# Ledger of designs, part 19: VHH binders against Bile salt hydrolase/transferase (cbh)

Target 1, 323 residues: Bile salt hydrolase/transferase (cbh), of Lactiplantibacillus plantarum (q06115)
Amino acid sequence: CTAITYQSYNNYFGRNFDYEISYNEMVTITPRKYPLVFRKVENLDHHYAIIGITADVESYPLYYDAMNEKGLCIAGLNFAGYADYKKYDADKVNITPFELIPWLLGQFSSVREVKKNIQKLNLVNINFSEQLPLSPLHWLVADKQESIVIESVKEGLKIYDNPVGVLTNNPNFDYQLFNLNNYRALSNSTPQNSFSEKVDLDSYSRGMGGLGLPGDLSSMSRFVRAAFTKLNSLSMQTESGSVSQFFHILGSVEQQKGLCEVTDGKYEYTIYSSCCDMDKGVYYYRTYDNSQINSVSLNHEHLDTTELISYPLRSEAQYYAVN
Below, E stands for the ipSAE of ESMFold2; O stands for the ipSAE of OpenDDE; V2 stands for 0.75 times the mean of E and O plus 0.25 times the DockQ between their complexes.

## First folded at step 7 (VHH; framework vhh_7pa5_2)

Design e2 (from a25 with I58T S59Y; at its last look DockQ between E and O 0.01; V2 from the best seeds 0.00; counts 0 for: pae E 22.8 > 2, placed apart)
Fold by OpenDDE, look of step 7:
Structure e2 (fold): chain B 323 residues (1-323), chain A 119 residues (1-119)
Amino acid sequence: as target 1 above (323 residues)
Amino acid sequence: QVQLVESGGGMVQPGGSLRLSCAASGFTFSDYSMSWVRRAPGKGPEWVSTISSSGSYTYYADSVKGRFTISRDNAKNTLYLQMNSLKPEDTALYYCARDLTEYDSFDYWGQGTQVTVSS
């Protein structure tokens, strides 16, 4: 998976969801009066409205990524082999990983507020059910101004400032960020010959400044590629242009069926790509087969209700026959 | 319009106590977490404490843990900061700030109340 922020006409947040199995994901709105139940902390009976993608497995909103009505966004990304959830601690705020998104988005509106309020956070190792164990995750949290990464590892809870606005999977974020130093020579311009003064080498193509940009689907490579693409992408002057650009950025690190085998005959692929407009409260998405951009807006629903509102993903290809 | 008005500041000796109050108006107080921030002479703003909208959760800077207590009365639209065992380094202008902002942690600040700890 890859999550990014993008500042353009508005402020955007979104992610590729890469996995080998689809759980019939839906766009789900959690209205303000939907009772959010938590295992070890106080329930939220009144909270910010939330929009995002949920698994269609339970009535509880199990978000993959989401945005609240204040523009705070969060995405959970697989962090296999590194995530370490803890035992219950009476002196801390115990949140189980599947609760983190609704817990944060329900009551916070900014990354700074999140930073202040998660000082005592303990990601407690409590499964949703026996049938639904926890996934090893770390999270990108972002608002219009900044982003952070939350990791629960063996050493404890880690909160990193994210200067690049990108998150992929393992290894840990610090290592990923450091790895960018290896690519500091990349450029969106044509580089000069610095190979040797003894040989005259020509620029024979456009885009030679990107030579060395990793193209594989590994987490580290996608991190570099997403960061480079995002940070060199032009800002657009329209919403439609910005959303389009956002999906192109994510497109640079999407996973095609057949390239990443997980097990025999099973391949990880980009099931959906999302884009949240933090200013408008709109959730955009496309799927692997449906390239048409779909949108769901918080403002088009009655948010002072108690019932979840869900929309199945439009995953079928949409063709427009010109003739 | 949103208003935050701090009070309760003053001069105390080291080891003394003060209770700050912040009167909030112009918004639904109970919907917002609230914070105290202080600014000492020659220093940048320093976060002191935060309390959740319901009051169920409180958070403190390490520098004030065990000495300061944040509380709120939603019925009175008032935020409090009980400061005990005050130290000279606690000398600062103390601000009440509203959390849960779209663009920042704090979208509204009070005028501040001066706290001076000196022998």
Scores: ipSAE 0.007, ipTM 0.276, lowest interface PAE 9.7, mean pLDDT 93
Fold by ESMFold2, look of step 7:
Order: sequence, then structure tokens, then C-alpha cells
Structure e2 (fold): chain B 323 residues (1-323), chain A 119 residues (1-119)
Amino acid sequence: as target 1 above (323 residues)
Amino acid sequence: QVQLVESGGGMVQPGGSLRLSCAASGFTFSDYSMSWVRRAPGKGPEWVSTISSSGSYTYYADSVKGRFTISRDNAKNTLYLQMNSLKPEDTALYYCARDLTEYDSFDYWGQGTQVTVSS
């Protein structure tokens, strides 16, 4: 998985969702009066409206990634072997991992507000059900100004400021940031000969400033490539140009079928890519087999209601006939 | 309400073949990955095979690979398992299951159809 922020015409947030099979993911709107129930903290009977992609589970909006009506965004990314959820602690705010997204997005409007309210957060080890155990996750949380990373590890809960606006999977986020130092010599420009004055080395191609960018699908490599691509990106200052570039950034770390074996002949691939416009309240997405960009807008729905609103993802290939 | 109904089980000699069917209703069948899971007498469940929502990808347990073929007909809301070269070890109650997440979490199961391989 890869999640990014991007500031262009508007402010954008989104992710690639990488997994071995599709479970009919849906874009789901949780309206303001849908009762959000929590296992160990007070329920929210009225809250901010939320839009994002959910698992197809009817009893609860299990978001993979989401945005609320105030432009606060969050995505959960796989953190297998590194996530360490804790037992209940009466001196802390006990939230299950599957509740974190609705708990944050239902009541907070900014990263600053989130930071103030998660100082005593405990991600408690309570499964959703016997049939749906906890996923090992860490989270990118972003608003229009900044982003943070939330990781629950053996040493406790870690909250990092995220100056690059990228998150992938393993290892811990601070290792990912440190690893970027290894790439400090790379650029989008033609490099000067700094090898040795004793030999005249010439530039033979455009793009030589990028020699050394990692090309494999490992999470550390995707972090580096996504950071380089995002931080050097340019786009037209229009909604369409910005959204187009956003999907190109995510495309640079897209996983293709056949390149990453996970188990028993199954291969990981990018099932969907998403892009939230934090300013307009619009959720854009694209799927593996249908590259058309699709959108769902919060402001096209009546939000002072009690029922979840869901739209299946458009996953069938679509060809534009020119005649 | 989600319903999964298996059929096609029976008694067969070693080396024989059976074709299992699963009729699905109460959900949009073409939007879900589907699996076969089996439970041998006195044992826990064993994953057998999975097919993607479109039918484009199939996966098999090592114990059945090369002998079993999973397929689906999305127009008829039906999942199939063609079982060839059956062995006594394949004797089990076979369930059709709707597949949910990365660790093969299944949210709905049928009642199962019995397959018995014996001389």
C-alpha cells in the first residue's frame, strides 16, 4: 500500500490499495446521524459526515481510507509484523484499530485537533469478530496543512510528524524518513560530473539524475519512489490537471499482477487508487481494470440522515470508442 | 439475506470425479471472491480453492492443485468445483464460502455437501 498528500490547485489525499483479491469494495458515505458505536468509549450519535472506501461488511463502515466533511483524511496501511496492539488500559482512551477512522473523522476537523486528542490513545487488541480479526495497520492522517503517522508498536504508541506526505508499509516511519538520506544526490536534473577530474564522464540521456531510484515493489522502495515523484511533481492549476497528476504519482508505485507473490500462487496488485479533494469534498478513484477516473461527491447527498450510502466500485474495463 | 446452497456431493471410488455447485442469492454475486472450504471427519476447516470476483484468477491448496478446478458463472450466480482424481483424503463436507479479506476470512458459509471417496 502507498498513501500520499499533494498540494496543487486544491489539497489532495489518497492511496493505492494493494491486495491479492478484490472483495467488492464500495465508496461509502456515513451521514451525520448514523450511530457510530464504539466498544470502550462513548458512542457518537451525531458527528461529521464521512466518505471513503469500505470493506463490504454491512454491519459497520470499515473504512480502508476516508475523508470527513471538514477535509480531515486518514488511510490505514498494512503493517504486518510491526503493529502491536495493547490490552485495555483504564487510564487511556481505548479505541480498537477498526474504530480509529470513524472515531477520528467523526469528531475532529484538523491534524492539530487530532494531535491534542490522541495523547492518551490506546489501540486496544479487540477483534471485530471471530470471522474478521484485527488487521495489522499504521495510519496516515492529513488535513490541508499537515500530516502525521500513527504507529502502535512494541514500545508503545508513536505519533510522527510527516514532512514528506508519504506512507507505505514496513518498517517504522522514522526508518523510512532516514532512508531518504541515501538518495540526497538524486534529482530531476542532469547531474554534473562529480566522479573524478581524471576522466571526462558525459551525460548520455535525459533522466540520469534519477539513476539509483529503486524500482522494486518493496515498501521501502515504494516510499522513496513516491516521495521523489510527489515532491518533484508539476501539474496544471486546475482540478482536472491536479487529479490527473495525483493518479500519475500513485501510478509510479502501482503494483502489477504477477510481480509480487504473497502466498499459494496469489499475487498482490493495486486493486484501486483513490484521490480525495479536501476542499471540494470529492472522492475520486480508479480501479485496476478500469482506468477511468470516477467520483463521488459528499455535497450530492443529504447528510443529516441515518443510513449509510454505498456505491460499488466500477471495476469493468471501459473503452472509449472513437467511431 | 445472503444464502449459499451447495450440491453435487456423493460417494465415489478413488480416481473418480465429482462436480460441486453452489447457488448464491441475497447479494451481488459478481462483486465477490468465492471459496471452497472442506472439513474432514474430526478435523478443522481446510481451505481448498478461491476464485476472484470476475473469475480471472484462481487459487488452490497444494493438496488439490492439478486435480480440482474452480469456476464461476456470474450470469447464473453459481460457483463450481470440478474434482478429478479423487482420493480417500478428499472425503469431507465441502462448503461454499464468501471470501472477505487478506487472511481468507469468510463471512458467510453454506450448509455443505458431503463428498465420500471409498472403495
Scores: ipSAE 0.000, ipTM 0.102, lowest interface PAE 22.8, mean pLDDT 89
ESMFold2 (binder alone), look of step 7: mean pLDDT 86; pTM 0.869

Design e3 (at its last look DockQ between E and O 0.68; V2 from the best seeds 0.00; counts 0 for: pae E 11.0 > 2)
Fold by ESMFold2, look of step 7:
Structure e3 (fold): chain B 323 residues (1-323), chain A 120 residues (1-120)
Amino acid sequence: as target 1 above (323 residues)
Amino acid sequence: QVQLVESGGGMVQPGGSLRLSCAASGFTFDDYSMSWVRRAPGKGPEWVSTISSSGSYISYADSVKGRFTISRDNAKNTLYLQMNSLKPEDTALYYCARDLTSYDESFDYWGQGTQVTVSS
């Protein structure tokens, strides 16, 4: 999985969801008066409205990624072997991993507000059900100004400022940032000969500034490539141009069927990609088999209501016949 | 320009009550967490309570928990602190603050303060 922020015409947030099986995912709006129930903290009977992609579970909005009506966004990404959730701690605020997204998005409007209010956060090891055990995750949280990474590891809860606006999977985020130093010499332009004054080396192709960018699907490689692509991206200063470029950034690290084996005969691939416009409150997505960009607008619904509103993803291939 | 104006302070007997108000202007009030901070005579600032932008998440210093109640009215751009069962150690200048973390952190904006004096 890969999540990014992108500032262009507006402020954008989104992710690739990479997994081996699709389970009828849907875009879900949680309106302001939907009762958000929590296992170890006070419920929220009135909260910010939330939009994002959920698993098809009617009893609770299990968001993979989401945005609230204030433009605060969060995505959960796989963190297998590194995530370490803790037992209940009476001196802390105990939130299960599947509750983190609605707990943050229901009550906070900015990353600054989140940082202030999660100092005593404890991600508690309580499964949603016996049939739906906890996934090992870490999270990217972003607003229009900044982003942070939340990781619960063996050593405790870690909260990092994210200066590049990218998150993938393993390893720990600070290791990912350090690894970027290895690519310090890369650029979007033709490099000058810095090899040695004893030999006159010439360019032979456009794009040589990117020679050495990793192209494999490992999470460290995707982090580097997404960061390079995002930080050098240009887009037309329109909504459509910005959203188009956003999906190209995510496309640079998408996973194709057959290229990343999870177990015998099963392959990880990019099931969907998402892009939230934090300013307009619009959730854009595309799926593996349908590259049409689809949108759901938070503001097109009556938000002072009590029932979840869901839209199935458009996953069947779509093309315009010109003959 | 951001302005925070506290009111409601005064002198009370131990065990008494006061309600502080903070009128906010010059920013979108319901986008911010708000805090009360106090300074006792000759001491540094002490965080008292914080309420999230939505009003749903509230925290208190241990010294005031169960006695003080923070609230906000986002329609009126106003922050409140209901102080009950007041003790002499609650005597302080009380400030309304924006973007304060839960403890003694830098304010980006705060008011002039309102004096609360609790004496026999």
Scores: ipSAE 0.000, ipTM 0.461, lowest interface PAE 11.0, mean pLDDT 90
Fold by OpenDDE, look of step 7:
Structure e3 (fold): chain B 323 residues (1-323), chain A 120 residues (1-120)
Amino acid sequence: as target 1 above (323 residues)
Amino acid sequence: QVQLVESGGGMVQPGGSLRLSCAASGFTFDDYSMSWVRRAPGKGPEWVSTISSSGSYISYADSVKGRFTISRDNAKNTLYLQMNSLKPEDTALYYCARDLTSYDESFDYWGQGTQVTVSS
């Protein structure tokens, strides 16, 4: 998976969801009066409205990524082998990993506010159910101004400032951020010959400044590629242009069926790509087979209700026959 | 320009009550967690209470838990602190503060404070 922020006409947040199995994901709106139940902390009977992708496995909104009505966004990304959830601690705020998104988005409006209030956060190792164990995750949290990464590892809770606005999977964020130093020579311009004074080497193609940009589907490579693509992408002057650009950025690190075998002929692929407009409260998405951009807006629904509002993903390819 | 103006302080006897108010302006009030901090004579600042932007998350210092209640009215851009069962040790200048974060008990803006004196 890859999550990014993007500042353009508006402020955007989104992610590729890469996995080998689809759980009939839906766009779900959690309205303000939907009772959010938590295992170890007080329930939220009144909270900010939330929009995002949920698994269609339970009535509880199990978000993959989401945005609240204030523009605060969060995405959970696989962090296998690194995530370490803890035992209950009476002196801390115990939140299970599947609760983190609704807990944060229900209460907080900014990354600053999140930072302030998660100092005593304990990601407690409590499964949703016996049938649905916790996934090892770390999270990108972002608003219009900044982003952070939250990791629960063996050493404890880590909160990183994210200067690049990108998150993938393994390894830990600090290491991935450092790895960018190895690519500091990359450029969106044609580089000069610096190989040797003894040989004249030609610039034979456009885009040679990107030579060395890793193209494989590993998380570390996708991190570099997404960061480079994002940070060198032009800002657009329209919403439509910005959203389009956003999906192109994510497209640079999407996973095609057949390239990443996980087991027994199963392949990880980009099931959906999302883009949240933090300013307008609109959730955009496309799927692997449906290249048409779909949108769901928080503001088009009645948000002072008690019932979840869900929309199945339009995953079927949409063709327009010109003749 | 961010502005925080505290009011409601005064002198009370032990066991008495006061209600502090903080009028906020110059920023989107409901986008920020807000806190109360106090400074007693000869002591450093002490965090008292925090309330999240929506009001859903509330925390208190152990020293005031069960006696103080923080609340907010986002429509009025106002933060409140109801102080009951006041003690002499509660005597301090009470500040309204906008939460800044990455560190515990960090704030970016403070009011001028309102004096609370608990004395027999």
Scores: ipSAE 0.025, ipTM 0.391, lowest interface PAE 4.5, mean pLDDT 93
ESMFold2 (binder alone), look of step 7: mean pLDDT 84; pTM 0.842

Design e4 (from a25 with I58T L100S T101W; at its last look DockQ between E and O 0.80; V2 from the best seeds 0.00; counts 0 for: pae E 8.7 > 2, grease 24.9 > 24.2)
Fold by OpenDDE, look of step 7:
Parts: structure tokens; sequence; C-alpha cells
Structure e4 (fold): chain B 323 residues (1-323), chain A 119 residues (1-119)
């Protein structure tokens, strides 16, 4: 998976969801009066409205990524081998990993507010159910101004400032960020010959400044590629142009069926790509087969209600026959 | 500019109640967590209570749990502190404070309102 922020006409947040199995994901709106139930902390009977992708497995909104009505966004990304959830601690705020998204987005409006309130956060190792164990995750949290990464690892809770606005999977974020140093020579312009003064080497193509950009689907490579692509992408002057650009950025690190075998005959692929407009409260998405951009807006629903609002993903290819 | 103006303080007997208010202006009130902090004579500042921007999350110092209730009205840009079962040790200047990103840190403070609990 890859999550990014992007500042253009508006402020955007989104992610590729890469996995080998689809759970019939839906766009789900959690209205302000939907009772959010938590295992170890008090319920939220009144909270910010939330929009995002949920698994269609339970009535509880199990979000993959989401945005609240204030524009605060969060995405959970697989963090296998690194995530370490803890035992209950009476002196801390115990939140299970599947609760983190609704807990944060229900209460807080900014990354600053999140930073303040997660100082005593304990990601407690409590499964949703026997049938639904916890996934090893870390999270990208972002608002219009900044983003952070939250990791619960063996050493404890880690909160990182994210200067690049990108998150992929393992290894830990610090290592990923450091790895960018290896690519500091990349450029969106044509580089000069710095190989050796003993040989004259020509520029024979456009885009040679990107030579060395890793193209594989590994987490570290996608991190570098997403960061380079994002940080060199032009800001657009329209919302439609910005959203389009956003999906192109994510497109640079999407996973095609057949390239990443997880087990025999099973391949990880980009099931959906999302883009949240933090300013407008609109959730955009496309799927692997449906290249048409779909949108769901918080502002088009009654948000002072108690019932979840869900929309199945339009995952079928949409063709426009010109003739 | 950011302004926080506290009111509602006064003198009350032990066991009495007071309701403090804080009028906020100069910023989007609903985007910030807000807190109450108090300073007793001869003592340093003591955190009292915090409320999230939505009002859904509240926290209290152990010394005031069960007695004080923090709330907010975002439509009115107002923060409240209901203080019940007041004790002499609650005597202090009470400040409304806007939360910063740092734990137990605040970037703006009001002038304070005096609460005196005495028989």
Amino acid sequence: as target 1 above (323 residues)
Amino acid sequence: QVQLVESGGGMVQPGGSLRLSCAASGFTFSDYSMSWVRRAPGKGPEWVSTISSSGSYTSYADSVKGRFTISRDNAKNTLYLQMNSLKPEDTALYYCARDSWEYDSFDYWGQGTQVTVSS
C-alpha cells in the first residue's frame, strides 16, 4: 500500500490499497450521531462525521482509510513484522488498532490535536473478534498543513513527523526516510555528465534525471518512487486537474496483477485508489478495473443521523462507446 | 489576534459550585483542543482539564475528577468549566488555554479568573 498527501488546488490525501483479497469494500459515512463503540475507552455518541473505505464484513465501520469533516485524514498500511501491539495499560489510553481511525477522526480536527492526544496512546492487542484478528498496521495521519506517521513497535509508540507526505509498508518509517538520501541525485531535469572527465557521455533522452529511480513493487522502492513523483509533480489550477494529477501520482506505484505473488496463484494488486479532498469533504476513488473516478461527498448526506451510510464500490469497468 | 477571556470566577464556600466560561476569538475555535489550567498562590501552574475540538474527548486531573466538568459550545466559541463540590485547595486563578501540539503545552492563555473557596 502507498499513501500520500498532495497540495494543489486544494489539499489532498489518498492511498493505494494493495492486497490479494477484496472484502467488497465500500465507501462508508459515519454520521455524527452514530454510536462509536470502543473496547476499553468510552463510546463516542457524538463526533465528527467520517467518510472512507470500510470492509464489508461487520456493521462496525472498519476503515482502511478515512477523512473527517474537518479534513483530518488517516490511512492504515500493512506493517508486517514490525507492528507490535501491547497489553492493556491502565495508565494509558487503550485503543485497539481497528478503533484508531474512528477514535481519532471522531474527536480531532488536526494533526496538531492528534499529536497532543496520542501521547498516552496504547495500541492494545485486542482483536475485533475471533474471526477477525488484528492486522499489523502503521498509519499516515494528515491534515492540510502536515502529516505524521504512527507506529507501534517493540520499543513503544513512535510518532514521526513526515516531511515528504508519503508512507508505504515496512520497514519502519525512519529507515524509509533515510533511504531517500540514496536518491538525492535524482532530478526532473537533464543531468550533466558527472561520470568521469575521461569520457564524454551524451544525454540521449528526456527524463534521464530519473535514472536510478527504483521501479519494483517493494515497499522501499514504492516509497522512493512515490516521494519523487509527488514532490516533483506540478500543482494544478483546478480541482479536476488536481484530482487527476493525484491519481497519476498514485498510478506511479500501483501494483498490477501478476507482478507480486504472495502465495501460489495469489497476487497482490491495487484493489482501489483513493483521493480525499480535505477542503471539500469529498472522497474520490477508482478501482483496478474501473478507471472512472467516482466521488462521494460528505456534504451531500444528512450527517446528524445515527445510521451508517454505505456505497458499494463501482468496480466494473466503465466504457463510453463513442459510436 | 487570538483572545481568550475567562469569566465566572468568584468566592464560594466549601461544597459550593461555580461555572467558568471562556470566550474565544481570533481563531477557528472548533479546530482546537482547549484546556483549563489553574495557578494557586505560591504554586506553579496545574493542568485541570482538556476537551477535544469536537467536545467528544475530555480528560481531567485526578484532583478534580468527579467534581469538575469541561464542555464547549463551538457555535458560541465558548469553553466552560463546571466546578462542583469545591474545596479550599481549588482556590486559584483559572486560565483558559488553547492547546498546542505538545503534551501539556499551550500556545495562548487568557487573563484568568479568580476562584476562591473559603468558609
Scores: ipSAE 0.094, ipTM 0.612, lowest interface PAE 2.2, mean pLDDT 94
Fold by ESMFold2, look of step 7:
Structure e4 (fold): chain B 323 residues (1-323), chain A 119 residues (1-119)
Amino acid sequence: as target 1 above (323 residues)
Amino acid sequence: QVQLVESGGGMVQPGGSLRLSCAASGFTFSDYSMSWVRRAPGKGPEWVSTISSSGSYTSYADSVKGRFTISRDNAKNTLYLQMNSLKPEDTALYYCARDSWEYDSFDYWGQGTQVTVSS
């Protein structure tokens, strides 16, 4: 999985969701009066409205990624072998991993608020159900100005500032940032001959400044490539141009069927890609089999209501016949 | 210009109740976490309570838990503190404060409203 922020015409947040099996994913709006029930903390009977993609579980909005009406965004990304959830701790705020997204987005409007209010957070090891055990995750949380990474590891809860606005999977985020130093010589420009003044070396192609960018699907490689692509991106200063560029950035690290085996004969691929406009409250997405960009607007619904609003993803192939 | 104006203080006997209000202006109130801070005679500032921008997450100093309730009305740009079972040690000047983006600090304060609890 890969999640990014991007500042262009507006402020954008989104992700590639990479997994081996597609389920009936939905764009779900949780309106302000939907009762959010929590296992170990006070329920929310009134909260910010939330939009994002959920698993097909009608009893609870299990968001993979989401945005609230204030433009605060969060995505959960796989962190297998590194995530370490803890036992209940009466001196802390005990939140299950599957509750983190609605707990944060229902109550807070900014990363600043989140940082202030999660210092006693404990990600507690309570499964959603016997059929839906906990996934090992870490999270990117972003607003219009900044982003952070939340990781629960063996040594405890870690909260990192994220100056590059990218998150993938393993390893821990601080290793990912350090690894970027290995690529400091790369650029979007034609490189000069820095090999030695004793031999003339020619450029033979545009794009040679990117020689050394990793091309494999490992999470460290996707982090580097997404960061390079995002940080060097240009877009037309319009909504459509910005959203188009956003999906190109995510496209640079998307996964194709057959290229990343997870078990014998099963392969990870990019099931959907998402792009939230934090300023307009619009959730854009496309799916593996339908590359058309689709949108759901938070503000096109009545938000002072009590029932979840869901739209199945448009995943059927769509061809525009020009004759 | 950010302004915070407290009101509702006064004298009360031990065991009594008061409700403090803070009128906010000059900023988008609904985007900010807000706090009450108090200063007793001869003491430095003491954090009392914080409420999230939505109003749904609250936290309290141990000394006031179960007795004080923080709330907000984002439509009226107003912060409240309901104080019950008041004790003489609650005597202080109570300030409304806007939480800053710098952790554990406040960037704007009101003038304060005096609460005096005496028998």
Scores: ipSAE 0.012, ipTM 0.565, lowest interface PAE 8.7, mean pLDDT 91
ESMFold2 (binder alone), look of step 7: mean pLDDT 87; pTM 0.876

Design e5 (from a25 with S30D I58T D99E L100G T101Y; at its last look DockQ between E and O 0.87; V2 from the best seeds 0.00; counts 0 for: pae E 8.9 > 2, grease 25.1 > 24.2)
Fold by OpenDDE, look of step 7:
Structure e5 (fold): chain B 323 residues (1-323), chain A 119 residues (1-119)
Amino acid sequence: as target 1 above (323 residues)
Amino acid sequence: QVQLVESGGGMVQPGGSLRLSCAASGFTFDDYSMSWVRRAPGKGPEWVSTISSSGSYTSYADSVKGRFTISRDNAKNTLYLQMNSLKPEDTALYYCAREGYEYDSFDYWGQGTQVTVSS
């Protein structure tokens, strides 16, 4: 998976969801009066409205990524082998990982506010059910101004400032960030010959400044590629242009069926790509087969209600026959 | 400019109640966590309570837990502190404070409202 922020006409947040199995994901709106139930902390009977993708497995809104009506966004990304959830601690705020998204988005409006309130956060190792165990995750949290990464690892809770606005999977974020140093020579311009003074080498093609940009689907490579792409992407002057650009950025690190085998005959692929407009409260998405951009807006629903609002993903290819 | 104006303070007997209000202006009120801080004579500032921007998350100092209730009306840009079962040790100047960027910091304070609990 890959999550990014993008500042353009508006402020955007989104992610590729890469996995080998689809759980019939839906766009789900959690209205302000939907009772959010938590295992160890008090329920939220009144909270910010939330929009995002949920698994269609339970009535509880199990978000993959989401945005609240204030524009605060969060995405959970697989962090296998690194995530370490803890035992209950009476001196801390105990939130189970599947609760983190609704807990944060229900209460807080900004990364600043999140930072202040997660200092005593304990990601407690409590499964949703026996049938639905926890996934090892770390999270990208972002607002219009900044982003952070939250990791619960063996050593404890890690909160990183994210200067690049990108998150993938393994390894730890600090290692991913450091790895960017290896690519500091990349450029969106044509580089000069610095190979040797003993040989004259030609610039025979456009885009040679990107030579060395890793193209594989590993987490480390996708991080670099996403960061380079987004940080060199032009800001667009329209919402439509910005959303389009956003999906192109994510497109640079999407996973095609057949390239990443996880088990015999099963391949990880980009099931959906999302883009949240933090300013307008609109959730955009496309699927692997449906290239048409779909949108769901918080502002088009009654948010002072108690019932979840869900929309199945339009995953079928949409063709426009000109003739 | 950011402005916080406290009101509702006064003198009350032990066991009595007061409700403090803080009128906020000059910023987007519902983008910030808000807090109450008090300063007793001869003592340093003491954190009392905090409420999240949505109003759904609240926290209290142990000294006031179960007696004080923080709330907010974002439509009115107003912060409240309901103080019940007041004790002499609650006597202090009570400040409305906006949560700053840094952890455990406030960037703006009101002028305060005096609460005196005395028999």
Scores: ipSAE 0.581, ipTM 0.825, lowest interface PAE 0.9, mean pLDDT 95
Fold by ESMFold2, look of step 7:
Structure e5 (fold): chain B 323 residues (1-323), chain A 119 residues (1-119)
Amino acid sequence: as target 1 above (323 residues)
Amino acid sequence: QVQLVESGGGMVQPGGSLRLSCAASGFTFDDYSMSWVRRAPGKGPEWVSTISSSGSYTSYADSVKGRFTISRDNAKNTLYLQMNSLKPEDTALYYCAREGYEYDSFDYWGQGTQVTVSS
């Protein structure tokens, strides 16, 4: 998985969701009066409205990624072998990993507010059910100004400022930032001959500044490629141009069927990509088989209501016949 | 331009109740966590309570937990503190404060409203 922030015409946040199979995902709006129930903390009977993609569990909005009506965004990404959830601790604020997204997005409007209010956060090891155990995750949390990474590891909870605005999977975020130093010499321009003064080496192609940019699907490689692509991106200063560029950035690290085997004959691929406009409250997405960009807007719904609102993803191919 | 105006203080006997209000203007109230801070005679400022921008998350100093309730009305740009079971130790000047960008900082607060608990 890959999640990014992008500042262009507006402020954007989104992700590629990479997995082996689709589980009938939905775009779900949790309106302001939907009762959010928590296992170890006080329930929320009134909260910010939330929009994002959820699993197909009707009774609780199990968001993979989401945005609230204030433009605060969060995505959960796989962190297998690195995530370490803790037992209940009465001296801390105990939130299960599957509750983190609604707990944060229901109550806070900015990363600054989140940072101030999660100092005693404890991600407790309580499964959603016996049939739905916890996934090992870490999170990117972003608003219009900044982003942070939340990782629960063996040493405890780690909260990092994220100056790059990118998150992938393993390893720990601080290693990912350090690894960017290995790519310090890459550029979007034609490089000078810095190999040796003793050999006259010439350019033979445009794009040679990117030689050495990793192209494989490992999480460290995707972090580097997404960071390079995002930080050098240009877009037309319109909503449509910015959203288009956002999906191109995510496209640079998308996974195609057949390239990343997870078990015999089963492959990881990018099931959906998402792009939230934090300023307008619009959730854009596309799916593996349907490249059309689709949108769901928070302000097209009556938000002072009590029932989840869900829209199935448009995942079947669509063609426009020009003849 | 940012203005916080407290009201509702007064003199009350031990065990009594008061409700403090804070009218906010000059900023987008809904975007900020808000706090009550108090200063007893001869003492430095003491944090009392904080409420998140949505009003859904609250926290309290141990000295007031179970007796004080912070709330807000975002439609009216108003912060409240309901104070029950008041003790002489609660005597202080109570400030409405907006949380700043630096940790443990408040970037704006008002003149305060006096609460006096005595017989």
Scores: ipSAE 0.012, ipTM 0.587, lowest interface PAE 8.9, mean pLDDT 91
ESMFold2 (binder alone), look of step 7: mean pLDDT 87; pTM 0.877

